# VHH binders against p49116: the designs that were tried, part 57

Target 1, 238 residues: p49116
Amino acid sequence: EGPLLSDTHVTFKLTMPSPMPEYLNVHYICESASRLLFLSMHWARSIPAFQALGQDCNTSLVRACWNELFTLGLAQCAQVMSLSTILAAIVNHLQNSIQEDKLSGDRIKQVMEHIWKLQEFCNSMAKLDIDGYEYAYLKAIVLFSPDHPGLTSTSQIEKFQEKAQMELQDYVQKTYSEDTYRLARILVRLPALRLMSSNITEELFFTGLIGNVSIDSIIPYILKMETAEYNGQITGAS

## First folded at step 4 (VHH)

Design n13 (framework vhh_brivekimig_d4)
Fold by ESMFold2-Fast, scan of step 4:
Structure n13 (fold): chain B 238 residues (1-238), chain A 123 residues (1-123)
Amino acid sequence: as target 1 above (238 residues)
Amino acid sequence: EVQLVESGGGVVQPGGSLRLSCAASGFTFSSYGMSWVRQAPGKGPEWVSSISGSGSDTLYADSVKGRFTISRDNSKNTLYLQMNSLRPEDTALYYCAKGPSYSEILKHLGDYSSQGTLVTVSS
């Protein structure tokens, strides 16, 4: 049939909260992250192949890969978010927590290592100058992953992943014809996403926001929300 | 800190009316768009209506269009939702949000906040 993704699926526009505060605070960071999370989930639900898998499979797939989608979104939107500034503010807060003895040193070390890995990932994507088509297909490859534990209908999911891989290859070969190793350099970045802790992502970007409920537990509700809510039909200015 | 306090909910018969209020503090109210969002028992959140900071632009979900009216009084830092011709399917916890505020919506999904005003339409 037709291509896995249309031009509408390549568009990924994050609307940041306005105005940006004079100093970064937890509310601004959580709101920015929440907007990216909603955008990522609603991007996934807009894909016809994803819809064809059915509600139960859709929920299971997104629950398994939300942290990977979110991290790709952070890399793609790093400049719009001023992600480096957000991470610097978080690091400063963690260093103050060490000085005040409010958190264990082991936990702070884990969180700092996660921030370093996230920065390395975003920097590698920026250095490769990943474009909008490439990001869309990388997100599709991550979304249609058949190898998550407990997943059903894995043959159909694998078919869609292979279609995403083929369409990415065709795009890269056509657009970056003189860079014969580009596709390989891009694809080898993906395994790092699986090693990043979703619990630490929650702590960094959603601290105290969702109580005792993990993000994967609320994903079914996010997938049901109307697109109009996050596209910013009504927004304040100044 | 942003504080939003919803009120005006209650029990009404089908065809009845209610007016919800949201008292806002901790931010420059007139500079931000505001929204009403509802969550029916056992279902996900549903966006209901939005209004611009000036009040000049409004949007409604198809399910409430022609029955609900969103408005605001910037001099009182208060958002309103006038609900007419109420139906059983309008039964939900109603809450207001700054913007849309995605973080406030997530708080309600995670049972992080019990704030909101309950509307029950029953006969």
Scores: ipSAE 0.272, ipTM 0.690, lowest interface PAE 2.3, mean pLDDT 83
Fold by OpenDDE, second read of step 5:
Structure n13 (fold): chain B 238 residues (1-238), chain A 123 residues (1-123)
Amino acid sequence: as target 1 above (238 residues)
Amino acid sequence: EVQLVESGGGVVQPGGSLRLSCAASGFTFSSYGMSWVRQAPGKGPEWVSSISGSGSDTLYADSVKGRFTISRDNSKNTLYLQMNSLRPEDTALYYCAKGPSYSEILKHLGDYSSQGTLVTVSS
């Protein structure tokens, strides 16, 4: 069998909504996040090995790891997104909610900790100067995780994950031959993804616009959706 | 509450034409771009076309360019899709959505209140 990933899977270009508002509002944040979500899901869909698992298994995998994929996407696209600014805006919006006593103290703490973890993770990835190939392989490793409950074809998933790991290892060895421990430094970042709540991520980036619609429920539709190149400029922003 | 009601679907032969309508309520219609999305049997949703709030700008998927025309009447809070030269591959349930944005599309997908309008192109 050929490689798990090709050069086509390295490309991960996020197009931000235009124009950027003077103040980052909930709509802009949600739109940006939605675009990233679509990009991440369609990236997964473009992998032949992913397709080979079948629709049901594919859906289950993405449901299990969408938050991790999304977070890796945030890290990868942090500059383009101005992620720090987005997160600051989210915090500001939360402050308003706090002032209105809409959130419990415990929930506030959880949300703020989550934002902190997101920022720290993205900062750590930036410090490592992770390149596009490495991100692609990391996403593949996360995607083909066999340790989620309820998965079918776990042996095949594990094989794909191993393949992703091997290809990453080969790439790092070839590209960063003088940095003997780079692979280890990269891989030890992955556990941080499992510490992040998908529910809180959903609330921070999506709930403000899509309401009570769960990402889990729409994942099958995203995976089936045809990618259309359309300009988001035709928006009547309220 | 935002309500979108699609109509105008039906059975048509290849090469035929249909005009879809979407009646909108619950928001300031003219302030929002609108989109058409379709879902073919066994396939996922596909973006078809979008139009700006004023109607001055329109966008089309490559698959429908030159055949479909999106328009709107803000005085009637209605979105339209003129479909000409219809093909079997245009067979789908057609939905209208508020805005051309990905987020609005996601929102629409989660909104079970919209029934869409069925377009069937067959010999």
Scores: ipSAE 0.208, ipTM 0.627, lowest interface PAE 1.5, mean pLDDT 88

Design n14 (framework vhh_brivekimig_d4)
Fold by ESMFold2-Fast, scan of step 4:
Structure n14 (fold): chain B 238 residues (1-238), chain A 123 residues (1-123)
Amino acid sequence: as target 1 above (238 residues)
Amino acid sequence: EVQLVESGGGVVQPGGSLRLSCAASGFTFSSYGMSWVRQAPGKGPEWVSSISGSGSDTLYADSVKGRFTISRDNSKNTLYLQMNSLRPEDTALYYCARSPELADLFRYTGDYSSQGTLVTVSS
């Protein structure tokens, strides 16, 4: 009945850890990435359509698409995060690991190719000058994907995705009326998100996290956190 | 100044139980998540378990699910780890950590860990 997203869902403001270290390290990178992941989960939880699907379904959706949401968040927050600097530090670490014969050259090549794909994606989004409304609807399109294996309520999910696509089209046609092909240029960027390995994303951005716990395993707990606990954690008091 | 002091480690036979404690001071204990992390000789650190500030949410590594229970007493500023059905592979130095951010609650120790308490599971 109402719009899928309200103006409050367009607000996506990442608060970076402070102070920034003199040298980038895995803890700072992981903390920054974790804050972005949590901001993305909080964004999804705030959508009434998402809550209407019920806990089992909405948890399964986020488990399936967290890497796509995270990558869109990296692109949207690239300047705030100084993402280019973070990626340069990771590349430097990987190059040093090759030279010290500590990691397989094939594995490092795979990770480097992932970084290059990520840089290309973020550069494409920056070149298109994607705005906050467009990012919100792109995130909604990837969130409400009915085609992930094991999903229930796929007809309802598909309806929400179609609603997101229609509202994005209406927004772009109204706001960028002079650019007839803008929507097409934006939408052809989305398939690249599915080609990015969630395992490699975990290794790059969450490598300072310790133990056998995957992002997949923590998602249900993040989604169940009470707002006060969640806000206390993501704002930090350090 | 943040201080964390672990206790309760020792030598136990396989199948035995131990209860670890972590006494916290220098911060508002109930406002922070807490974690247990272990490091076996010659291996990297392994996250074991985390608990939210209120105690409402807990998370466990797959290797310890069903055997270990994390809990806290905010009135005593104390974190606990009840360890049951102990195995030789549970042998490690165990330390607690204050989780300043939400990601830290689940996976890493942050900068607020102590010297640890040794747990040895041996026949």
Scores: ipSAE 0.000, ipTM 0.233, lowest interface PAE 11.3, mean pLDDT 81

Design n15 (framework vhh_brivekimig_d4)
Fold by ESMFold2-Fast, scan of step 4:
Structure n15 (fold): chain B 238 residues (1-238), chain A 123 residues (1-123)
Amino acid sequence: as target 1 above (238 residues)
Amino acid sequence: EVQLVESGGGVVQPGGSLRLSCAASGFTFSSYGMSWVRQAPGKGPEWVSSISGSGSDTLYADSVKGRFTISRDNSKNTLYLQMNSLRPEDTALYYCAKDSSLAQILEWLGDYSSQGTLVTVSS
């Protein structure tokens, strides 16, 4: 049929809570992250190929890849979110907090390593100057990953992933014709996303707003939200 | 079971002082760092101050630095926050927290089960 993604799927506009507080707090961080997560899920839901896979497959795919989509969203929206400021505040709090429990110290090390990996990923994407079209197709490649355990319809998912990769190749060849190796440099960034713990992402960005409810458990509800409900969540209107 | 009971809040004029206390039980108090966090009406939670288990090291939010002093008495299992030069923006419900897990360290005051102690700074 037509292209996997349209211009509407390239547009990815995060609306931040306003005003930004003088002192960062968990509510601001969690609300900002929740808006990005909802934007990411709405983006996925709007893709005709994604819709064509059916509700059960849609839920399974997003459950498997939400952390990768979220991390790509953090990189894409890093400037809008002042992500470096948020991460610096978290790192400063962790480094300056004094822990005497050994298990807590080991966990802090895991969290610090996760933040360093996230910073490295975002910096590499910024250095490559990834544009909106490239981000859209990278998100599509991640979304249509056929290799997650428990997935059905894996052959059709793989076909959509291949279509995403081919359309990204076409775009990069036309837009960045002088940079023969750009596509390869972009694609080798993707494996790093799977090394990042979804549990640590959840604790860093979502603890204050979801309480003891996991992202995994709310995904089916978010995917079934009507446009009005989704817009209310993104803008904080209702 | 860990229990933290905050007290010492009240109504004070701007420029006044209050001393908050947190009585701790159910754990080896001296083995854990402790923090004070606050939540103002209609606002999100804000970390205020932290102190090491031994009391040898302290940290403060920029908004309270030079005005507030965190301290502890390990013989009494009690955490304190001395609040001087109080401002209307210091009006909040104040909580103490045990720095024993990542959730407590990162929450800056998430889903608290303790009631805290209310501080109101009004003219």
Scores: ipSAE 0.000, ipTM 0.145, lowest interface PAE 12.0, mean pLDDT 79

Design n16 (framework vhh_brivekimig_d4)
Fold by ESMFold2-Fast, scan of step 4:
Structure n16 (fold): chain B 238 residues (1-238), chain A 123 residues (1-123)
Amino acid sequence: as target 1 above (238 residues)
Amino acid sequence: EVQLVESGGGVVQPGGSLRLSCAASGFTFSSYGMSWVRQAPGKGPEWVSSISGSGSDTLYADSVKGRFTISRDNSKNTLYLQMNSLRPEDTALYYCTRGPTLTEYFKLSGQYSSQGTLVTVSS
């Protein structure tokens, strides 16, 4: 019985669309977000423990936690994505939508509050200087969450979550031996992920300001994609 | 170069049926999942259905589930969409795309690599 995650699961490299346009547009934002989503799904697919749960459980887990995984990915890849610039562009579009009466004031407030929560989360992770191993195990903790409604095999999922927690503890204690409270500071950040609406994340990054696409509808397909096809999507190599 | 050519659209009455085809060339067709995306006049793109490279797995938008069937013939490099019980709200330009990429769904009319095929459902 080996570790839950291997070194290959720590590697999380987002390939951005190039070139970055002079003025950000919804197409660039949606392409960047889509690449991160595909990378996150591929990361989950590659875990042997995840595969062992079976296809139905895999689909249910990812449908329940994709927003948490995606948000952790946004925080981890914030520099590569120039996330602050993307969020500023989204805010500018929302302000223009107020002036054109395209959205209700109440809806705009909900979306702005979501953006501020996202910025606060990403800033807290940056301040903690979360490393690649810590991100990998935090993703594993949220992926193997036994408490989502409608899940079966909850005892096995809980076992994998506990294994992720133990391996994160071992890593942090060995690597940051002089910081006895680091693990606690990291773990108290996780509940914030569940306060962020998956519907608003979908509207900001995927349906954006154009088109109608449901993340829940495409997750089963992404999890079943052929390897060559999947690699084309995450590298942009078409 | 990758080429996709849609056909099979037309004008039908509500409750009617149409079968759309997409002829693919320039890539190993069986190695890629394929999708149908539609765009109604004055609206953004809407994802309709996807199929895996082998054809064993399919996925549908809730609005078309039970009415539309996606299929493929890898020996002919052709993707199909069988549309039954058509409704006026199904009126759109239909595009086939390689893979289930979210960014393709957000492209405006005329930004897809193909012309699409027009489906009009009217009384």
Scores: ipSAE 0.011, ipTM 0.275, lowest interface PAE 9.5, mean pLDDT 81

Design n17 (framework vhh_7qbe_3)
Fold by OpenDDE, second read of step 5:
Structure n17 (fold): chain B 238 residues (1-238), chain A 122 residues (1-122)
Amino acid sequence: as target 1 above (238 residues)
Amino acid sequence: QLQLVESGGGLVQAGGSLRLSCTASGSSYGMGWFRQGPGKEREFVASISSSGGSTYYADSVKGRFTISRDNAKNTLYLQMNSLKSEDTAVYYCAAGSLAQWLIEHYPEYDYWGKGTRVTVSS
């Protein structure tokens, strides 16, 4: 079989909502996050191996790893998104909530720690100067994780993950031959993703748009969305 | 709970125009218009993002209909031009999506209006 990923899977271009408000509001943040989420899901769909797993397995995988994919996306698109500004805005909103005694001290701590983890992760990825190929392979490794509970076709998933890892290794060896430990440095970042709460991520980036609907519940519909429709929507070109 | 109230429906001749409005009782959400014709299933018409910066249209209404919103007034609009008999339907306002891209395909919405009837005569 051919490679897991091709050059087409390396492209990961996020289009931000326009116009940008003078002050980042909750709606802008949520829309930006939504676009990133959709882009991430669309990216996953574009992988032939992912398609080969079937709709049910695909849905289960994405449900299990959407937060990790999303976070990798945040790191990859941090500059385009002005992520630091977004996070600062979120913190400011939280501060207002704190002043209004809407949140418990424990919850505040949890949320602030989560924001810190997100920022640190993205900073660490920036310091490593991760390129588009590396991000693509890292996303694939995260996507094809066989260790989530309730998954079917775990052997196949594992095979795809291994393939992703091998291709990443080959790429790094070829591209960064002078840096013997680059692969290891990159891979050791992955555990940080699983320290992050999907619930808190959802609350921070998607509250105000979803209402009573969870990201988990809408993932099947995102995955069923036609590519043409998605592209038309984000570019404004109908 | 957000309440949506549609208005602006009525009888119009083919080729004519109507403007629908949907007033929301509260906060801004991703919003959209749906319609249900006689003997037909409810179908997507148009959607707009919470900020109003992104819009999406069904192919059947593209170029003829324009969706817009005024967040200050918590109001959603649908300008319908060049109306056809096929546009005859009850039009519903919907809100409560993660993003406008989901409105076309996601069957469950947090909030729905009661609908406004549009009849296009030949």
Scores: ipSAE 0.022, ipTM 0.388, lowest interface PAE 5.9, mean pLDDT 86
Fold by ESMFold2-Fast, scan of step 4:
Structure n17 (fold): chain B 238 residues (1-238), chain A 122 residues (1-122)
Amino acid sequence: as target 1 above (238 residues)
Amino acid sequence: QLQLVESGGGLVQAGGSLRLSCTASGSSYGMGWFRQGPGKEREFVASISSSGGSTYYADSVKGRFTISRDNAKNTLYLQMNSLKSEDTAVYYCAAGSLAQWLIEHYPEYDYWGKGTRVTVSS
């Protein structure tokens, strides 16, 4: 019964495609986002508690929460990604687009509102100066959400979420002892993640390069490949 | 524009070995090998990350084939051992700037070579 997360789970290092183009394009944005998504899923797969739930439950959990994990990753990696520059380029492109019908205009409005919510979230996390330990535990709380429809093993998932919450509380109280209300300020940020549309996230960051495959359809494949890679290292196969 | 040129294909006896090479005109990409046999669809063989730190193999070639790269020479290799008649195919080199986890998805590769033919006989 050791800690839910180890120091290895606090390390979250995004390697960006190099170099950044003079004019941002769909290819650069999608590759950057794909690297972050891969890193996020690899992070989840490496957690022993997550592995213990089994492949079917792992797939269901990640399908339900990938957008929340991805958004937390965007906030955590905002500086290394130059996220504000990426979002500004997207906004500029949308504003310069000619929309001929009301449905296209309404869609642009929805996308702009999503970008605003994303910027507000990232700004709030930056102002709170969320550290690597706090990000790791927030991701764990999001990952081990027992309230998604269709889940089995909900009692075990809830146990892991409570463990994540308790370890975050212990960390914050010891590290930020002078700020009595810091934990509450951090936790009230989480509900905003569920207000962000996964469909709009996919449109902004993943369209044009994944073809006719969706993030939802790719998730089981990524989780299976990570498992095979891990098993190969244990058996000496490569 | 990235150009990929395969070489090393030929005729080899069953149980033999062959090494394929692919030279790229540009910088680091995730890369892979695909093949298309007689009367079959194009299938994944092996892939390697831009750094060479991660490799993936199709079950049919695992333990027999080894993918590697030399980034200083912009060259990708496929070492094929214990060749079987079922390995007869045109082998294609592919490169993509997508995240490493997308490398196994055929339609998501941005750049392709023209292929090199491998025939295994006995």
Scores: ipSAE 0.000, ipTM 0.182, lowest interface PAE 12.0, mean pLDDT 80

Design n18 (framework vhh_7qbe_3)
Fold by ESMFold2-Fast, scan of step 4:
Structure n18 (fold): chain B 238 residues (1-238), chain A 122 residues (1-122)
Amino acid sequence: as target 1 above (238 residues)
Amino acid sequence: QLQLVESGGGLVQAGGSLRLSCTASGSSYGMGWFRQGPGKEREFVASISSSGGSTYYADSVKGRFTISRDNAKNTLYLQMNSLKSEDTAVYYCAADTLSQYFLKSGPEYDYWGKGTRVTVSS
């Protein structure tokens, strides 16, 4: 009964903190990433099918997939964020830390592998020229994943994922009718999202969060926020 | 203004175990343990990220010591197993009040505790 996503769910507009510092720092990167995270969670909450699953299921789904949603958001907003500049600044800091012998070789390898995987993913999405509708449906496919441990209502979640897949197929076939294999090229990119460490994502983008706050711990609170609070967080107006 | 208080030091036999604690008066980012043995310079032991998701160890303690933190209690821990006489030292905890990209192994932490003495008898 009706499409899973409406045109309002295609709109995904990130507002960056202003002004951009001359030298990128942990605080600016964290504020930018936080805005993207809040935007991603607000997007998920706006989907009627998501709301229909109930609060406990919503929390479990987002806790399981926030890193995948965040990474898709990084790819979608890469130009707005100047993501390549952010990653270059992190790599430069890492190289300086090597010179000053402040980091372990194992830690350096883990972080560099993560940055490489992230860059490869964002480059692949850019080369495919993924549009706003395609991103919306890819995020929906990731969100409605029935295969995470501990989920209830898995049959309903699977139904919504299948609906997202069908609507994506219909869109791609209609919009990119000359490119017979486009859908396959897009879908084979998704498994890479699950290979990226959420812990390393937290260290790279959310190291500016003070104290005992982990992304996992704040998800239930973000999902309970009123629309005005969400808007305040994603614009930094609060 | 951040205060760090170490506890859990004492006398232990070689091959034994000991757990050190460090309680902070407020929130911190990266934290670490350092030690200074008799007639030695202060050396790095272990560090941990603000979330606790990442750790770094000195080669001399790798596989024997485990660093962890409980951010709800503002407390840092060092679980020391298979202790050697060479581990005899005053152990200091250190903390940053500013975010760091990556774990430190150097002495450039903002705040330091007074230390707790660990003596390993051979």
Scores: ipSAE 0.014, ipTM 0.239, lowest interface PAE 8.0, mean pLDDT 84

Design n19 (framework vhh_7qbe_3)
Fold by OpenDDE, second read of step 5:
Structure n19 (fold): chain B 238 residues (1-238), chain A 121 residues (1-121)
Amino acid sequence: as target 1 above (238 residues)
Amino acid sequence: QLQLVESGGGLVQAGGSLRLSCTASGSSYGMGWFRQGPGKEREFVASISSSGGSTYYADSVKGRFTISRDNAKNTLYLQMNSLKSEDTAVYYCAASPLSDYIRELYGYDYWGKGTRVTVSS
């Protein structure tokens, strides 16, 4: 069959909320994060192979890997989002919470470590100068992970992941022919994604928005949203 | 903190029309209408962007209800036509600084006390 990804899947444009507030607040952060999450999910939906797995399997895959996809999205959109500034704002907020004795010392440590891991991951990706094609393939590799528990059609998922890996390899070989070990350097970053807690990510970026509703429970609704409707809402055209 | 006050609710016959209003103590918020019928959960009805340029409707009310706003008056409106018994509910005004599609999914930050609409057969 044809390639897993096409040039249309390389485009990943995040539109930030406007106007930017003078001081970053929880709403702005949550809005930005939500847009990225939506963009990531709808990106997945645009892949024919993903569609071929069916709605139930699609939902299960996204539930399993949304944090990794989101994190890759953060890395890819770090400049547009001013991610370092956002993270700094979150840290400041946490410091205030510490002063007010609202969080346990252990929880604070966990959250701060998570923020550090996020920043380090994004910095590492920036240092590698990952391009749009590479990000697309990395997201596909993460999306089509067969090693999550409870998945159906694992054989097919594995095939799609292999296809993503092969296409990435071909792309890197073609585009970066003088950098023999680029593929390995890129792929070796993926394990860092698995070290990140989805719960902490959810708390940092989405608590102010969804309250007691989990990202896990929202994913089916995001996946059912019409892309045209989503785009219209972002651009102001309903 | 933004305050929202709904008005315009009442008893109306099936097929009739009613116009709800919501007065906000501030401007520049995306706004929406929700409703909660007897024994039912609160459900989305319609939303409008801060500028009024974008609107969104639940499928159940599309073509019958129209959401609008007057920013000069800080007032939100819901024109309800062709009312059905199923439209009987307490209608709530809501506001949020978030985008329309996110508000629909995640909810609003500010809520009114609601106004009751009863549609008789």
Scores: ipSAE 0.015, ipTM 0.336, lowest interface PAE 7.2, mean pLDDT 87
Fold by ESMFold2-Fast, scan of step 4:
Structure n19 (fold): chain B 238 residues (1-238), chain A 121 residues (1-121)
Amino acid sequence: as target 1 above (238 residues)
Amino acid sequence: QLQLVESGGGLVQAGGSLRLSCTASGSSYGMGWFRQGPGKEREFVASISSSGGSTYYADSVKGRFTISRDNAKNTLYLQMNSLKSEDTAVYYCAASPLSDYIRELYGYDYWGKGTRVTVSS
């Protein structure tokens, strides 16, 4: 009966595609995003508590929360990805289009609102200076959400979520003892993740790589991949 | 603000050739050509990626037209060969100033005023 997460679960290292193109392109962005998604799913698979829930429950949990895990991953890896530069370029392009009345429509507005929400989330996490332990436990809280429709083993999932919350509290109280309200500031950021559209995330980050196939449909296959297969996918090895 | 200026339009005989140019006031990523003939809706002609490594053509112009770019000069070209009377149109240059990523998801933001091409019988 040890802790929910070990030190190995705190390590979260994204390896970006190389070489970096002179100009941004859909392929580079989609490959970068796919590497982050694969890293996030591999991270979840490595948790003993997650494994104990069984394959069907694991698939249902990840299908329900992949966008929340991915968004936390974007915030954690924002510097490595130069995410602020990518998002600022997209926002500038869309604002210029709107300002000049070149493009109109609900879709552009929805995408712009999504990007602004994503920027605000990443900026708030950066301002709070969220560390690797805090990110690991926030991802665990999101992963072990018992309130998604159709889940089995909800009592056990709730227990794992509560364990994640307690271990995060213990960590924050010991490490940031001088900041009495830090935990509350961190936890209040989580509801915003459920306001992020998975459809817009998919269109922004994955359309160029998976075509018409949804992230939802590929999740079971990623979760079944052997470590060697997974490493081949994320390293681009031939 | 990115400005696009087309040139090279004019009167040409059927079976002839014409080269259109479009000069941008700054760097652009994805670029393309569109046209609008008399009594017709505006239609896609050709597009080119930021590096020039990928090109796409409308079926009506495949094998006859070639799109290319010179990034050092911020200039886009359309080489039109074996011209037909049906190619008579105003030709428009279009650009995305940021990336191929934005162009693929959101289309073109900047448009030129057009250059007229008339193909005589």
Scores: ipSAE 0.000, ipTM 0.197, lowest interface PAE 10.5, mean pLDDT 82

